# Designs tried in a protein design chat: miniprotein binders against q9fmw8. Part 12

Target 1, 279 residues: q9fmw8
Amino acid sequence: AEGLSPVAGGIVALGKFDALHIGHRELAIQAARIGTPYLLSFVGLAEVLGWKPRAPIVAKCDRKRVLSSWASYCGNIAPVEFEIEFASVRHLNPQQFVEKLSRELRVCGVVAGENYRFGYRASGDASELVRLCKDFGISAYIINSVMDKNQVSVNTEEEDSKSKERGQVSSTRVRHALAAGDVRYVTELLGRPHRVISRTRTQDLTSKRGRISLQTSSLLNLPPGNGVYKACSLIVGDKHPISCKVIVDTSNLYIETEEERFHNSDESQEFQLLGIEFG
Key: E = the ipSAE of ESMFold2; O = the ipSAE of OpenDDE; V2 = 0.75 times the mean of E and O plus 0.25 times the DockQ between their complexes.

## First folded at step 8 (miniprotein)

Design Pd2 (at its last look DockQ between E and O 0.32; V2 from the best seeds 0.00; counts 0 for: pae E 4.5 > 1.5, pTM E .787 < .8, end hemmed in, 6.8% free)
Fold by ESMFold2, look of step 9:
Structure Pd2 (fold): chain B 279 residues (1-279), chain A 83 residues (1-83)
Amino acid sequence: as target 1 above (279 residues)
Amino acid sequence: SPELRDLAQEYMELAEELRKLAKETGDELLKQAAEKISEAIDLLTRAYEIDGEEGDWELLDLVFEAMQLLDEAKRLIEQAVKT
């Protein structure tokens, strides 16, 4: 009918999908096993705080590529993103939120992590989500946390009292690993090499031997910390990746390649998106 | 969220200045504004301690409530200036 939402009849994974890390991927995988997968997240925090948006972990223009790469894990169905303004749901108690999912958004099911909180003053937990979804005729599936394998196992009593993501893969861990320049750890957390996107003038792109210099202001997402990264790939359009070394400085990224294998088939564009993979 | 810590520090300094000015002038509106800012700082401090950017409802709610208090404080300061 005319009042159907974009997620009607689907299985929505609940969360904020900023990093698209392996924990996010697991939620999408489980949603896809049940039905049409969607990623449903809340937005609006940056506007409320009045500060400029933080650099995203995944460039907005690169999110579709990442989600498409999950199709092989999701039964050949790439999940689709849907965002809700937090201000529109902030005052809803847990029952009212589930009613919105059922009656307004018309979802068939939800997937959430085991420590998910929702509703006014975060009064609802995962077990309440399951009970309320049953009452409103939608399925609910609680998914075990994807753990960072480098964590030391500890007593779970502290976990219960703090309501924190102890030992979980998280966007915060991705940001800390990037700042530290630990790109191998970032690869483990993301389940893919980190790709930084630059919007670069086509006329300034050099594919010959030597150094390509990019300003950090041309980057569309978060680079790793200052340092030298020897096992990188340069991607221009859909062309074959070129092995390179990347030097990250406060103001610049320098890309050095020992071989010239680049052909720019899109010479007519004033700007081109340049991908730099770290790892 | 280091951004929340920095924000809380900025407003702590403002609250101290408003309390000092309220004491010196006897301005009740400035005193009330400082109280609103102090309440917002407490909420932002609690939000800073939460590691949950991934759609954590509690973090989002604390921040929205703090910003509401700061908006109320701004209105009180504006009223005090007009007198």
Scores: ipSAE 0.158, ipTM 0.570, lowest interface PAE 4.5, mean pLDDT 80
Fold by OpenDDE base, look of step 9:
Structure Pd2 (fold): chain B 279 residues (1-279), chain A 83 residues (1-83)
Amino acid sequence: as target 1 above (279 residues)
Amino acid sequence: SPELRDLAQEYMELAEELRKLAKETGDELLKQAAEKISEAIDLLTRAYEIDGEEGDWELLDLVFEAMQLLDEAKRLIEQAVKT
C-alpha cells in the first residue's frame, strides 16, 4: 500500500515560504479556513541551479516555532510544512503538477496568491491553477497579495515597467529591510520580531561581564545589517528572553545583556542554540 | 542572491568588453554574443529581484533562460575565434 501522503485530505498553500512573512501567513489562514492547512515548500533549488545554499531568512530549526505561532490565526491548528524536492517537480507542466497534487499527494484543495506561477517555465498562472484544480476535482482558492502598508515610495526613476514589485509583502523586501538594519520594518513585514539563531559551543557562551560574542559564521539565518540594535532579546533554550543590546559587524555579533551572570546551566551540551530577537 | 548579482556584474563587464571588441574588429558574432550576454544579465537581474517570492518556478525559468543565453553567447564567441 503506497502510504498516504502526509498532506492527504489537506489544503496546501503554494508559495515560496522563505521568510514566513505576513503574506505567507495569509495563505496559511486561508488554507485553514477550508481544511487542514499545509505549506507546500520546494527544497533543493540551489542544488538544482548549482548554487551555493544561501542563508535563509528564517532558520530551518526555527520554522516550526513560527508556524506554531500561526495556530491562533489558523483555527488553533498550526500549519504543517511539507517539503518536496524541487528536482522532482521542476519538469512538470501545469497539468502534471496539479495531477500530482490531486492523485499522488491527495490534497483536497490548494491556496495560492494572485501572482502565483507554476509548472515548467512558470507557464501556469493562478487562473490556470483554478481551472486545472477544477478539472482534477480539487478546490483552488486564490488570495490577493498582502500589500506592504509602509512602502516608502521607492524612487520612481527606474519605474521601468519590468519590476513586478506591486508593493506586496515579500521576502525580498524583508531581505532589503534586514540589510538596511530596519528591524522595525522587518517586524512589520514578518508579523513578528526577526529571530536570528546561532549554533554556539557551550564553552563560547561564557559571558564575561554580560557580554557574549558570536561569530557570524555560527548563524543559521540572516542577521540584520551592521549596526547597533538596542532593543533585542536573548533566548537561550526554553528560558525567558533576556533584554540585550546587539552590535552587528561583518564578522561578529556582540551581545550585551543587562544580567551580568548569564549562567549557562546546561554545561552538558557541547552545542547550544542561541536566539536573538531584534525588536 | 549576492551570487546572482556578482555573476550579473561579471557578465556585464564581459558584455562591455565584447561590445568594444566587436566594434574594433567589426565581428558580428561578437556583437551577437554581447547582446546575448546582456539579455542574460537582464534575466539574472530580474531573477535576483524576484527572489522567487511568488514561487521557485519563475526564478528557475529566468535562470535557465539566462544560462541558455550564456551558452549561446559562448558558442558565438567560440565561432568568432575560429574564423
Scores: ipSAE 0.314, ipTM 0.639, lowest interface PAE 1.2, mean pLDDT 85
ESMFold2 (binder alone), alone request of step 8: mean pLDDT 79; pTM 0.736
ESMFold2 (binder alone), look of step 9: mean pLDDT 79; pTM 0.738

Design Pd3 (at its last look DockQ between E and O 0.64; V2 from the best seeds 0.00; counts 0 for: pae E 2.7 > 1.5, pTM E .777 < .8, SAP 72.781 > 70, end hemmed in, 4.8% free)
Fold by ESMFold2, look of step 9:
Structure Pd3 (fold): chain B 279 residues (1-279), chain A 81 residues (1-81)
Amino acid sequence: as target 1 above (279 residues)
Amino acid sequence: SPELRDLAQEYMELAEELRKLAKETGDELLKQAAEKISEAIDLLTRAYEIDGGDWELLDLVFEAMQLLDEAKRLIEQAVKT
């Protein structure tokens, strides 16, 4: 009754695309080498657990910009994100999940990392993904983990998959680096400067004594930890980025800039989206 | 996830109280309850640190909740005796 799914005939990258870091980018790159690239994301896990969703690393409204920036790595084809409600798949065993990919979503192939787990009780691994995909007539490609150059253990006797997991680029590592205020390291992990989006009252965009004050509650994604960040950029719409200093406090984010002319952008709107790049 | 960290902290305090009481009373059921809570804390700590898929996180959390339910039953049993 719904016809074809939006990902029919495509190559879907499987994973948790919270950060859209360089490891996620590698999955998209490999999908694009095979066919039309998609990211297959699961949503609603916090609701399944009855928890408040945590702040995202990438603002929802900013995800398309990030994915578009991957086009140059993906043969000039930006990957498209497709979302599945986790509640609809949480109970599926590995075979049932691959059947859904093949029969319902009608994907042509999948790309997954070597540590990928799926299906009820996380009972499926990368090897089972390959076997099941073959059984259901779709291609499967397992991609080596992207390693963090600064976290590879040199003197461990555990040089197996577990050692690679400790040294790989990860969303957890991005969150830790953000909390520590290490925005240069965050840039390395993401392959881009971290951008925080604020839904900002137009009245708050007026610089007062060279300072714009925003509440942390207006942010749509995770800021870096409390501190002073001197090499930042303020983005208002399609305008040229404005150099600034940003001070992050528990309740507030202060933007200091020499630019005084941006307050005339659009005075008719009560709220506007403001981008803040750290790096 | 910060929520998983907060949950683990709450149960860490409970496990320590149960260990102290089990040592003072010699109650084997309270000792077993503390052990199950400690195992649940380990699972929640792993869930906080995991960079895996949604199924992996869900599985770790449900296993931890099962252990906490078992600990609750052991505590209730110890109180009745």
Scores: ipSAE 0.367, ipTM 0.672, lowest interface PAE 2.7, mean pLDDT 84
Fold by OpenDDE base, look of step 9:
Structure Pd3 (fold): chain B 279 residues (1-279), chain A 81 residues (1-81)
Amino acid sequence: as target 1 above (279 residues)
Amino acid sequence: SPELRDLAQEYMELAEELRKLAKETGDELLKQAAEKISEAIDLLTRAYEIDGGDWELLDLVFEAMQLLDEAKRLIEQAVKT
């Protein structure tokens, strides 16, 4: 018996859920209004293109936490992420993709943004999605783009006519804001403080006088640009956040905690996950 | 990625060299090749920056690859003439 798809009977939000920004949250909210919310994520795109994987905005291990935090917006149901290998769908035309959603994945409905494009060569748009979903007997709901209230004119003066960026919240905007070190703006776009996760060997966690140094290579996601961040929090395991200052350079993060005694609580673990929230 | 920027930069340099050579030789094929490379770089840059869906990203990359293939054919034609 080919097992039922994990999203069977659910409502899938369609998008590129890299940043899990407030626009992505709105997709999840709308999905939750109609039924059981799922995020449909494509994985393996870098491999398909032969590109080196980019550092994600959200650490893979931290995605579940972020989605769990959306439960309060989604009728007390945390959206579940379902990953599909992009290589398996990249060749599908719009009709074949909706057929896969309906017949293979057995979703009851889809939610997408007004600018959503899908199918081989992005040939399907939101209107085509609605039409095809109707033909296959599944619901489709299209939401308006969540607009960025802080119109920092990213001088995309290249109004190249194809840039559909009308000032919506996007993972691109988050990446630019992170690169600029504007962690406050990042917080607004994400609807939460940006959290960087480090996987560090317990032995390498040398706290000398409340100072921790992390290698940039230990990071599981994208840090903000080089600079000094005075209003941060250090999260170690399930402990309460510790106020800290963070200095980011190209090679290292330097964390200065107010608490002198950073006791590595679990000396038994070879590796620890450290979270740094940038406020 | 540094690699796409580096690749974009390499192609930009190549496009500049081809434009220079086209200007020196009067070869219209080399000029057209340089234009195609420049357009491909723009698409790759956009593909890199756009929060576009995975489908849009692929479309831009495929379009850029087609332009690069066209540029290559133009260069090959210019060398044979």
Scores: ipSAE 0.167, ipTM 0.531, lowest interface PAE 1.6, mean pLDDT 84
Fold by ESMFold2-Fast, scan of step 11:
Structure Pd3 (fold): chain B 279 residues (1-279), chain A 81 residues (1-81)
Amino acid sequence: as target 1 above (279 residues)
Amino acid sequence: SPELRDLAQEYMELAEELRKLAKETGDELLKQAAEKISEAIDLLTRAYEIDGGDWELLDLVFEAMQLLDEAKRLIEQAVKT
């Protein structure tokens, strides 16, 4: 294991990768066209900022499932996520970061979006990434942003300030759509239904009078805003998804189903993961 | 980020309160503090809205925190005098 890089010889996509939206998927697709695709993700940013970790858009435990679903777009190869502690790289200038990718991690190439910024004080841009990769003998591919098909009306007063972000698929758009309860729009931005994961005791997964009550504190990722969601699916273990209605409240999430045979026969006190798909 | 948005909202309210006090008292330190808080809010709002990488987010937030720390020192000086 000494001297072996987990991503050696691979093509790493560079990005924040919080939502795993279709823009992130496009980075993985481009990487897969060149070689073995990896996502290079930074962890521990909240710790560096001195902030409490908050609920992510995609639950940490659910990320591998999402990446596995991308295999059909990536030549039947599921991208693998490689995590680096942000604290270990945050002080590296652009040249030092590319040197780490080339010499320490031994990657063959990188893929990044046209708006990518990196290195200390975000001093490196996509053009500098290409130049530095050439200097270190690795390939670099910059891809255009994936455009949101549900664009809002043009506001010419904001044109210059919004030119790089407007019309692009982004994690910010996903968060705004989730807060608005627009799960159909969320599905378009993600290329998949939004799945919320709850960590619940096995005994509590049994349907009682066709209703399950979960505290929002049990959720491992962001639910959509308060409201009633009629076109949902409940995923319990390896069972078939069960159609359900979900009511999201400030403190609770309620799952209502008409299928009385949805229950886990395990009565243990052990925790299990329960998935809820919206739309 | 919800946390960044909430933080920006709280500081916006504080900046308005400091501007009102500065207007009533003629205190230049409170006026300067409000200006630094407003600049920090702009940076936090940008950090909230961008789909930028971890380095870009860190840079914006740390610059905002530095401005907030400077504002705190100005408020402390105003209270002392």
Scores: ipSAE 0.331, ipTM 0.641, lowest interface PAE 2.6, mean pLDDT 83
ESMFold2 (binder alone), alone request of step 8: mean pLDDT 78; pTM 0.715
ESMFold2 (binder alone), look of step 9: mean pLDDT 78; pTM 0.720

Design Pd4
Fold by ESMFold2-Fast, scan of step 11:
Structure Pd4 (fold): chain B 279 residues (1-279), chain A 83 residues (1-83)
Amino acid sequence: as target 1 above (279 residues)
Amino acid sequence: SPELRDLAQEYMELAEELRKLAKETGDELLKQAAEKISEAIDLLTRAYETGDPEGDWELLDLVFEAMQLLDEAKRLIEQAVKT
C-alpha cells in the first residue's frame, strides 16, 4: 500500500531555516520558479539533549505569517514548511537520502545552497546532491549565497569590484545583530522587521507605572539585546499596530505606549499572543 | 552553543572522577565508562565548534553519536554498581 506524502509533487528547499532571512527566502523563490515550494528542515536536537531548546529567531507560531509574506515573491504561492526528525534520517548515506526524497516523499525537485552538506557524517556536498538527483530523475538547483550589503571594505576604493569584501547573509549574523541591539541591521538581514511573540494572560495586560511588563520567560523567540527601542509596534491579532517604546533588560521586557493605557478588546480567551515588532 | 560547551565541561569532570574511582577499585567497567564519556566529550566539543547553519547534518550527527556513547557509559556504570 502507498502512503501519503505532504510534499509529493513539490520542490523542496533544503536548509535549517532558523531565521527565515533573505537567503532562505531566495531558496524559496528559486523553488517556486520550478513548482510548489516547500521548506524541508530537520528537528530533534533539543529532544536528544533533554534540555530547554535554544530560543528560536522566529517563533514557531509566527513562521506561517513570515512564509505567507513571501507569496508575492513566489508567484503568489506561500511556501509550506515540512519538518522531519533528524534521528529518522541520520544514518542514511547521500544516495539513500536522495532516494527517500524521490521515492518516499515523492518530490519533483530540490533547491539547496552552494555550501549544503547531507547524508551520514555530512558526506554529501552540493555537487553530489545534483548528481544523485539526476540519477533519481528529480530536478536539482544550487543557488549562490545572498550577500550582506553591510559587509563592504571601506579602507581603499578599488576599481576591481571582485576585490571588495562581502559576507553572506546568515542566521549567525542575525543572532549577532540581535545581541548588539542593531534592529535596523536585523531588518535588512531578514527583509522584514523582527517580531517577538509573547504569550501572556489577558488579566496581566494592564499598565503599571506607565508600562506593561512582560517576563522574558513569556517570550517565544529571541528578543534583541538589553536596551531602549523607541520605534516599535505592538500587534494583537489582526488589529491595527500600536506605536510603542520597548525596554529590554535581563528579566523583563517593558512596553510603553504613546496613547492612553493599552487595553485589549473583550476577548474570551485566558491567554493572548502579543507581537512586538522592532523597527 | 553555550549549552553544548557546558555539557562537555560537566562530563569532562565526571570522566575524571570515574577514572580516579576505577584506579582505586580496579573496576574495568568504570574505566570503560570513563573512556566512552571522554569520546562523547570530544564529539560535543566538535559540535560546539561547528556552530554552522550549513553544518546541520554534521552538528546533529555529532550530538546523536555523543548521546549514544553517554547512554553506553551509563549502562556500564549501572553494571559496575550491580556487580
Scores: ipSAE 0.048, ipTM 0.474, lowest interface PAE 5.9, mean pLDDT 80
ESMFold2 (binder alone), alone request of step 8: mean pLDDT 76; pTM 0.704

Design Pd5
Amino acid sequence: SPELRDLAQEYMELAEELRKLAKETGDPELLKQAAEKISEAIDLLTRAYEIDGEGDWELLDLVFEAMQLLDEAKRLIEQAVKT
ESMFold2 (binder alone), alone request of step 8: mean pLDDT 74; pTM 0.684

Design Pd6
Amino acid sequence: SPELRDLAQEYMELAEELRKLAKLGDELLKQAAEKISEAIDLLTRAYEIDGEGDWELLDLVFEAMQLLDEAKRLIEQAVKT
ESMFold2 (binder alone), alone request of step 8: mean pLDDT 75; pTM 0.617

Design Pd7 (at its last look DockQ between E and O 0.63; V2 from the best seeds 0.00; counts 0 for: pae E 4.6 > 1.5, pTM E .788 < .8, end hemmed in, 5% free)
Fold by ESMFold2, look of step 9:
Structure Pd7 (fold): chain B 279 residues (1-279), chain A 82 residues (1-82)
Amino acid sequence: as target 1 above (279 residues)
Amino acid sequence: SPELRDLAQEYMELAEELRKLAKETGDELLKQAAELISEAIDLLTRAYEIDGEGDWELLDLVFEAMQLLDEAMRLIEQAVKT
């Protein structure tokens, strides 16, 4: 009674939007063609299982920037993200799940990928989503998977040939490409350069012999694998990106650049957010 | 999901030990326990392959695997008491 949900009246794309890759972008594009686009993101599965959470592909603080960059694809309306704790929905059967979308969240429509599964024991599929949404008076749109035109080598091993990925863009592909250090391929999968965010002490922003040293523990999201990356950009606040070379090892990330001082306007804050783009 | 791979490996070792013991003793409870653990390992292996929007599928596979492991442990307990 006191208020509508943040997504009321909108068209929600359903999913786990860890990577915000071009497949996720396609869901947002299709939602925007129908109405006000939202991403309805299910988070916290690791906590439900009692596991250590995986490092996110996109830093939480960087997600709005990524979503804003989608505005030009979405009729100049950037999608807005709303997160739901997985623990709060994990036991809902498919009908109860759609009832929550309709009566509690009051969405007007949903967009989901063709392989989407939902509800207790993953008992709902895309066809069931469409049927149930019709029963509850909300529109449902099933979107074909975005295929990766960079054909991944097909391994002849039986286990690999049985993979369900089938060449689609996916968060697992992004993670594998990052681990391999293939940042060009990551850029193709994401539709943007991968940006790593560090919460960096202001004193550490000062270059020493043209080199900034960061601990990997200061990173807020997943870096590429160990290696040397020569075509990178360093982002400090709203300043023009600074060309740099980045060396990633197991414990450290080293940024090499000609710029000696990166902080001209801020007074003595203890920490700053530093962006590193691998392009 | 390196946690899933480590868990599956731990139970694979247990299942192999149970099969050996069941063969040596003819104990049907130990044989059944090993079969349940093997099925749980298959479910965990499939969970490792989940990608994209599959959190519901991952949770379902893991919970089913845990149920099978719980039953296997009950059968092992029963075999010890007998």
Scores: ipSAE 0.142, ipTM 0.522, lowest interface PAE 4.6, mean pLDDT 82
Fold by OpenDDE base, look of step 9:
Order: sequence, then structure tokens, then C-alpha cells
Structure Pd7 (fold): chain B 279 residues (1-279), chain A 82 residues (1-82)
Amino acid sequence: as target 1 above (279 residues)
Amino acid sequence: SPELRDLAQEYMELAEELRKLAKETGDELLKQAAELISEAIDLLTRAYEIDGEGDWELLDLVFEAMQLLDEAMRLIEQAVKT
């Protein structure tokens, strides 16, 4: 008996959930209105392309926290992420993909954005998704794009007329805002402060006079651009956030805490996860 | 991805060199190769812009760009053999 897929009977949100921005949250919200919400994430894209994996916007280990925070928007149900290897689906035409959703994954419905493209060569659009879902007896819900209220024209100078950027919230916009060091704008796009996670050796967490230095190589996700961030919080394990200032350079993050003695309480662990929230 | 941008930039330089060489030599194959590379750059640029939102579209653009680049390389090889 082929075991029931983890998303069987659920509603899957379709998208690339890198940033888990407010647009992605809206997909989850709509899924939760109809049934049990799941995020269908494709993984292994970089491997398919033969590229080096890039730093994610959200640390992999932090995704569950972010999704849990969406429970309040999703009828007190945290969306669950279901990962599919993109290599396994990349060759599917639109019909075959919906067939997989219906027959193999046994989803009851899908939610996608109005600009969603799917199937081999992105040949399927949102209208085709609705049509195919109907043919396979599953529900499809298309939502409007969540528009960025801060029309910061990402002056991609080449406004080539075919720029599909309609001003929606996107992971690309988040990346640009992070690169610019505009953490406030990032917070608006994400609907939460951006959190950078560092995996640091406990021995390297020597706070001398409330200063912690982290190597950029220890980061599990994308930091903001080089600069001085005065309104940050340091999160160590399940402890209360500590107010801090962060200086980001190319090689290191320098954290200055208001508390003189950062007591590493869990000296027993060789490695610790540090969270830095940028406000 | 930074890699797509860097790749696009590398090919932009190549396209410029090929265009120059095509003008100097009158070689139509080099001209065509430069045009294909330019088109590939446009696709890679678009792929860079959408990177993070559309896995399917990203793949399509990248694969199309790679096909154009492969064809451009074939034309260059042909031009060198003539």
C-alpha cells in the first residue's frame, strides 16, 4: 500500500517559499480557509542547474518558527512545509503535475498566486491550473498578488517593458532590500523582523565586554548588507531577546549587547545557534 | 543569483568582443553568435530578476539561455574552422 502522502487531504500552497514573505503568508492563509494548509516547496533547484547553493533568506532551521508564527493567521493551524525534489517534477507538463497533485499526493486543493507558472517550460499559468484542477476533481484558488506598499522602484534601470514586476512582494525584493541594508523595509516585506541564524562554537561565543564577533561563514542565511544596525535583538536558544547593536562587514558580524556579561548558559553544547533579529 | 549576474556579465563581454571581431572580419557566423549570446544574456538577466519566486520560469529561462549559448558556441567553432 503506497502510504498516504503527508499532504493527503490537505490544501497545498504553490510557490517558491524562500523568503516566507507576506505574499507567501497570504497563500497559507487562503489554504487554511479551505482546509489543512500545506506549503509545497521545491528543493534542489541549484543542484538541477549545477549551481552552488546560495544562502537562503530564511535559515532552514528557522523555517518552522516562521510557519508557526503564521498559525494565528491560519485558524490556529501552523502550515506544514512539504518538500519535493524539483528534479522529480521539472519534466512534468502542467497536466502531469496536477495529476501528481491529485493522484499521488492526494491533495484536496491548491492555492496559487495570479502570476504562478508551472510545468515544464513554465507552460502552465494560473488559468490552466484552475482548469486542470477542475478536470482532476481538486479545488484551485488563485489569489491576487500582495502588493508592496512601499513602491520603492527597484530601479532595475533596464525597465525593459516586459518587466513582469508589477510591484508585488517578492523574495527578490527582500534580497534587494537586505543588500541595501534597509531592514525596516525587509520587515515590512516579511511581516516580521529578519532573523539571521549563526551556528557558532560555544567556545567562540566569548563575550568580551558585551561584544560578540561572528564570522559571516557561520551564518545559515543571508545577512543584511554591510552597515551599522542599531535596533537589533540577540536570541540565544530559548532565552529572552537581548537588545544589541550589530555591525555587519564582509567577513564578520560584530554584536554589541547592552548586557555586559553574556552568560553562555549551555556550556555543555559544542555548538550553539544564535539568532540576530534586525529591526 | 550572483552567479547568474556574473555569468551574464562574462557573456556580455564575450558578445562585445565577437561583435567587434565580426565587424572586422565580416564574418556572419560570429555576428549571429554574438546575437545569440546577447539574447541569452537577456534571458539570464530575467532569470536573475525572478530568482526566488518562480522555479519553473527560472529553469525555463536558464535552459533556454544555455541552448542559445550552445548554439552560439557551435557557430563560433564553425567560424574558426572556415
Scores: ipSAE 0.309, ipTM 0.634, lowest interface PAE 1.2, mean pLDDT 85
ESMFold2 (binder alone), alone request of step 8: mean pLDDT 79; pTM 0.748
ESMFold2 (binder alone), look of step 9: mean pLDDT 79; pTM 0.744

## First folded at step 11 (miniprotein)

Design M0
Fold by ESMFold2-Fast, scan of step 11:
Structure M0 (fold): chain B 279 residues (1-279), chain A 81 residues (1-81)
Amino acid sequence: as target 1 above (279 residues)
Amino acid sequence: SPELRDLVQEYMKLAREIHKLAQETGDQLLRQAADLVQRAIDILRQAYELDGGDWELLDLVFEAMELLRKARDLIDQALKS
C-alpha cells in the first residue's frame, strides 16, 4: 500500500454498521469527542459465506445522508464511513487486526461497544482490544450499550437471545420491528424515520388515479412488512416531501397521493431514485 | 437474515425427520446425525439473533456448517449399512 491511509490520524468506531441506529450513532459521537470520526465497516461477508447479498436496512446510496444528519451530534463534523473487504481481514488474529489499524491504517484511536468481538474465531473481546491498542500506542475507548427505551419481551420460546435479554438497541431489533410493521418503534431505534429507496423510471412517477405502483424488486433496501401505512412522505430529489399513504404487499408497494405529477419531465425513460419515509 | 432464518426452518424439519427415522430403525448413526443437526440449528438460531460483528457471525456459521458436514457423513455411513 502507498500513500496515506484514508483514516490516518482519525478515530475509528468499530461495529457492524448495518442499521446506523442510535447505538451506532453513540459510537460516532464518542469518536468525534476525541478526534476525526470514522466508521470502520466490513463488506463482502455474504460472498465469504457463499450467500446472495440480503437487502440492507439502509440503502448504500443513502448512508452518507444518514451520517451527515449526525453532524450536529458530532461537533458539526459528519462521520465518514471507511469500508474494508472482510475477506482481507477475516483470518487475522486480534493482535494482527490491531496492528493493521495502528501501522497500516495509522489511526490514532478506536471506539467500540462493551460487547465487541473481533479477530479470527472472534477470539478478541473489548478488554483485549484495549490492551492491544495500548501495546501499539493508540487510544481505545469502550462505550456502554445504548438501551432500548421501548423494551418489549416476547416469550414465544423458552430461551431468548442475549441481545433481547440485554434490552440493547440492535440491528436485529430494527429488522424485527420492520417485519412487524411497527414503523414508530423503528423510528425510535434509528433516531430518524426509516427511508426506503426505490429506483424507478421518471415516466412511472406520474400518478394516474392518485396511485404509483412499484415492484418490491425495485427497492434498494428493506421495506416494512405487509400492511397499510398512512403517515408517509415521498421524497423526490431535494423537492419538498409529499404526504402519502403506502400499501406494502409481497410483490408490490403502492404509493397513494393527491398529487398526480411531481416531476418536470414525463417522457423520460431514465431511472431516478425515490425516497419513501415511513413516519 | 432471510436466508439464515430459512436455513434454520429447513434444518429443523430435517432434524425431526432424521430423529424419527432413527427411532423407527434403532440406527445409532442416524441418532448421532440428528444430534449434530440439532446442535447446528441451535448455533444458527444464535447467529440469526446475533447483533455481533462479522467475525462472530462467520465463526458461528462455520461451526454450524462443520457439524452439518459431520452429520452428512454419518447419514452416508448409515445408508451403506
Scores: ipSAE 0.354, ipTM 0.660, lowest interface PAE 2.4, mean pLDDT 83

Design M1
Fold by ESMFold2-Fast, scan of step 11:
Structure M1 (fold): chain B 279 residues (1-279), chain A 81 residues (1-81)
Amino acid sequence: as target 1 above (279 residues)
Amino acid sequence: SPELRDLVQEYMELAEELRKLAKETGDELLKQAAEKISEAIDLLTRAYEIDGGDWELLDLVFEAMQLLDEAKRLIEQAVKT
């Protein structure tokens, strides 16, 4: 006997899904138009390479909230993220990977971006994905790249591969915008405000003289670059967001609010997650 | 596990030492080893600048590791000579 796959009968979007930006959201939207949407994410790449991972754009604990916010775009169905250890698939050629999707995971179809590459030595492209999916009896849908809305269209614009690549919404573009402190542009690329999560002691959640101080090392994901951010929100547990100003420097993040204190309803927990949204 | 930045820095320093030694000794194998290490560093740096998936990143890293293994063999050969 063999157990049922967690994504059996579903439509899986294929991608790295680092930032969960509007390009990733478009893959989920297209999957939802066909069937039950899933994101297929690889984990453990740093372990395979032997290096420490970069700070993630979206905190691991916050990913489900982001995907749940996509339900309104996905026919009221929140996409579910399905994780595969990269070590278990890294040796598979394109045909073997599609065979795994079809026969082992029993998916009904896949959605991928036009630049998607897969399989050992990245030898498979979007055309190969479509061909192999047909061979294994599953549907494949290739989605055009989502373009940055701030790109200016020119009547004689050349649409070669390089020009298209530079205009695409991407995790690299999100990282560069964060480093520059351009949180408005980050919000446009993500389709939501960037939320930084800190793991902090319950005792430290109370504002004292209008300020909360956090060490950068307490942050679970990538903060924006050094600077002053005036239009922010502080999220503590299930409470309503609190308007605040955030100051980011090399070692610390300072949250300033006009509310002198706010009560934590669950003081029994030693540590809590604190959310900081940048507007 | 080590940070990529530290590994890149270590290999940059190794390549510079090998270039200096090759210049002083005229050893062509050490010169070739330094060149392969420099190519590997370039690939490792580029690997994290692409928006490719996990397989694309791994492919670039494997190419870099292959160059580093070739450099190691050249260094070992130079020592035996």
Scores: ipSAE 0.360, ipTM 0.654, lowest interface PAE 2.4, mean pLDDT 83

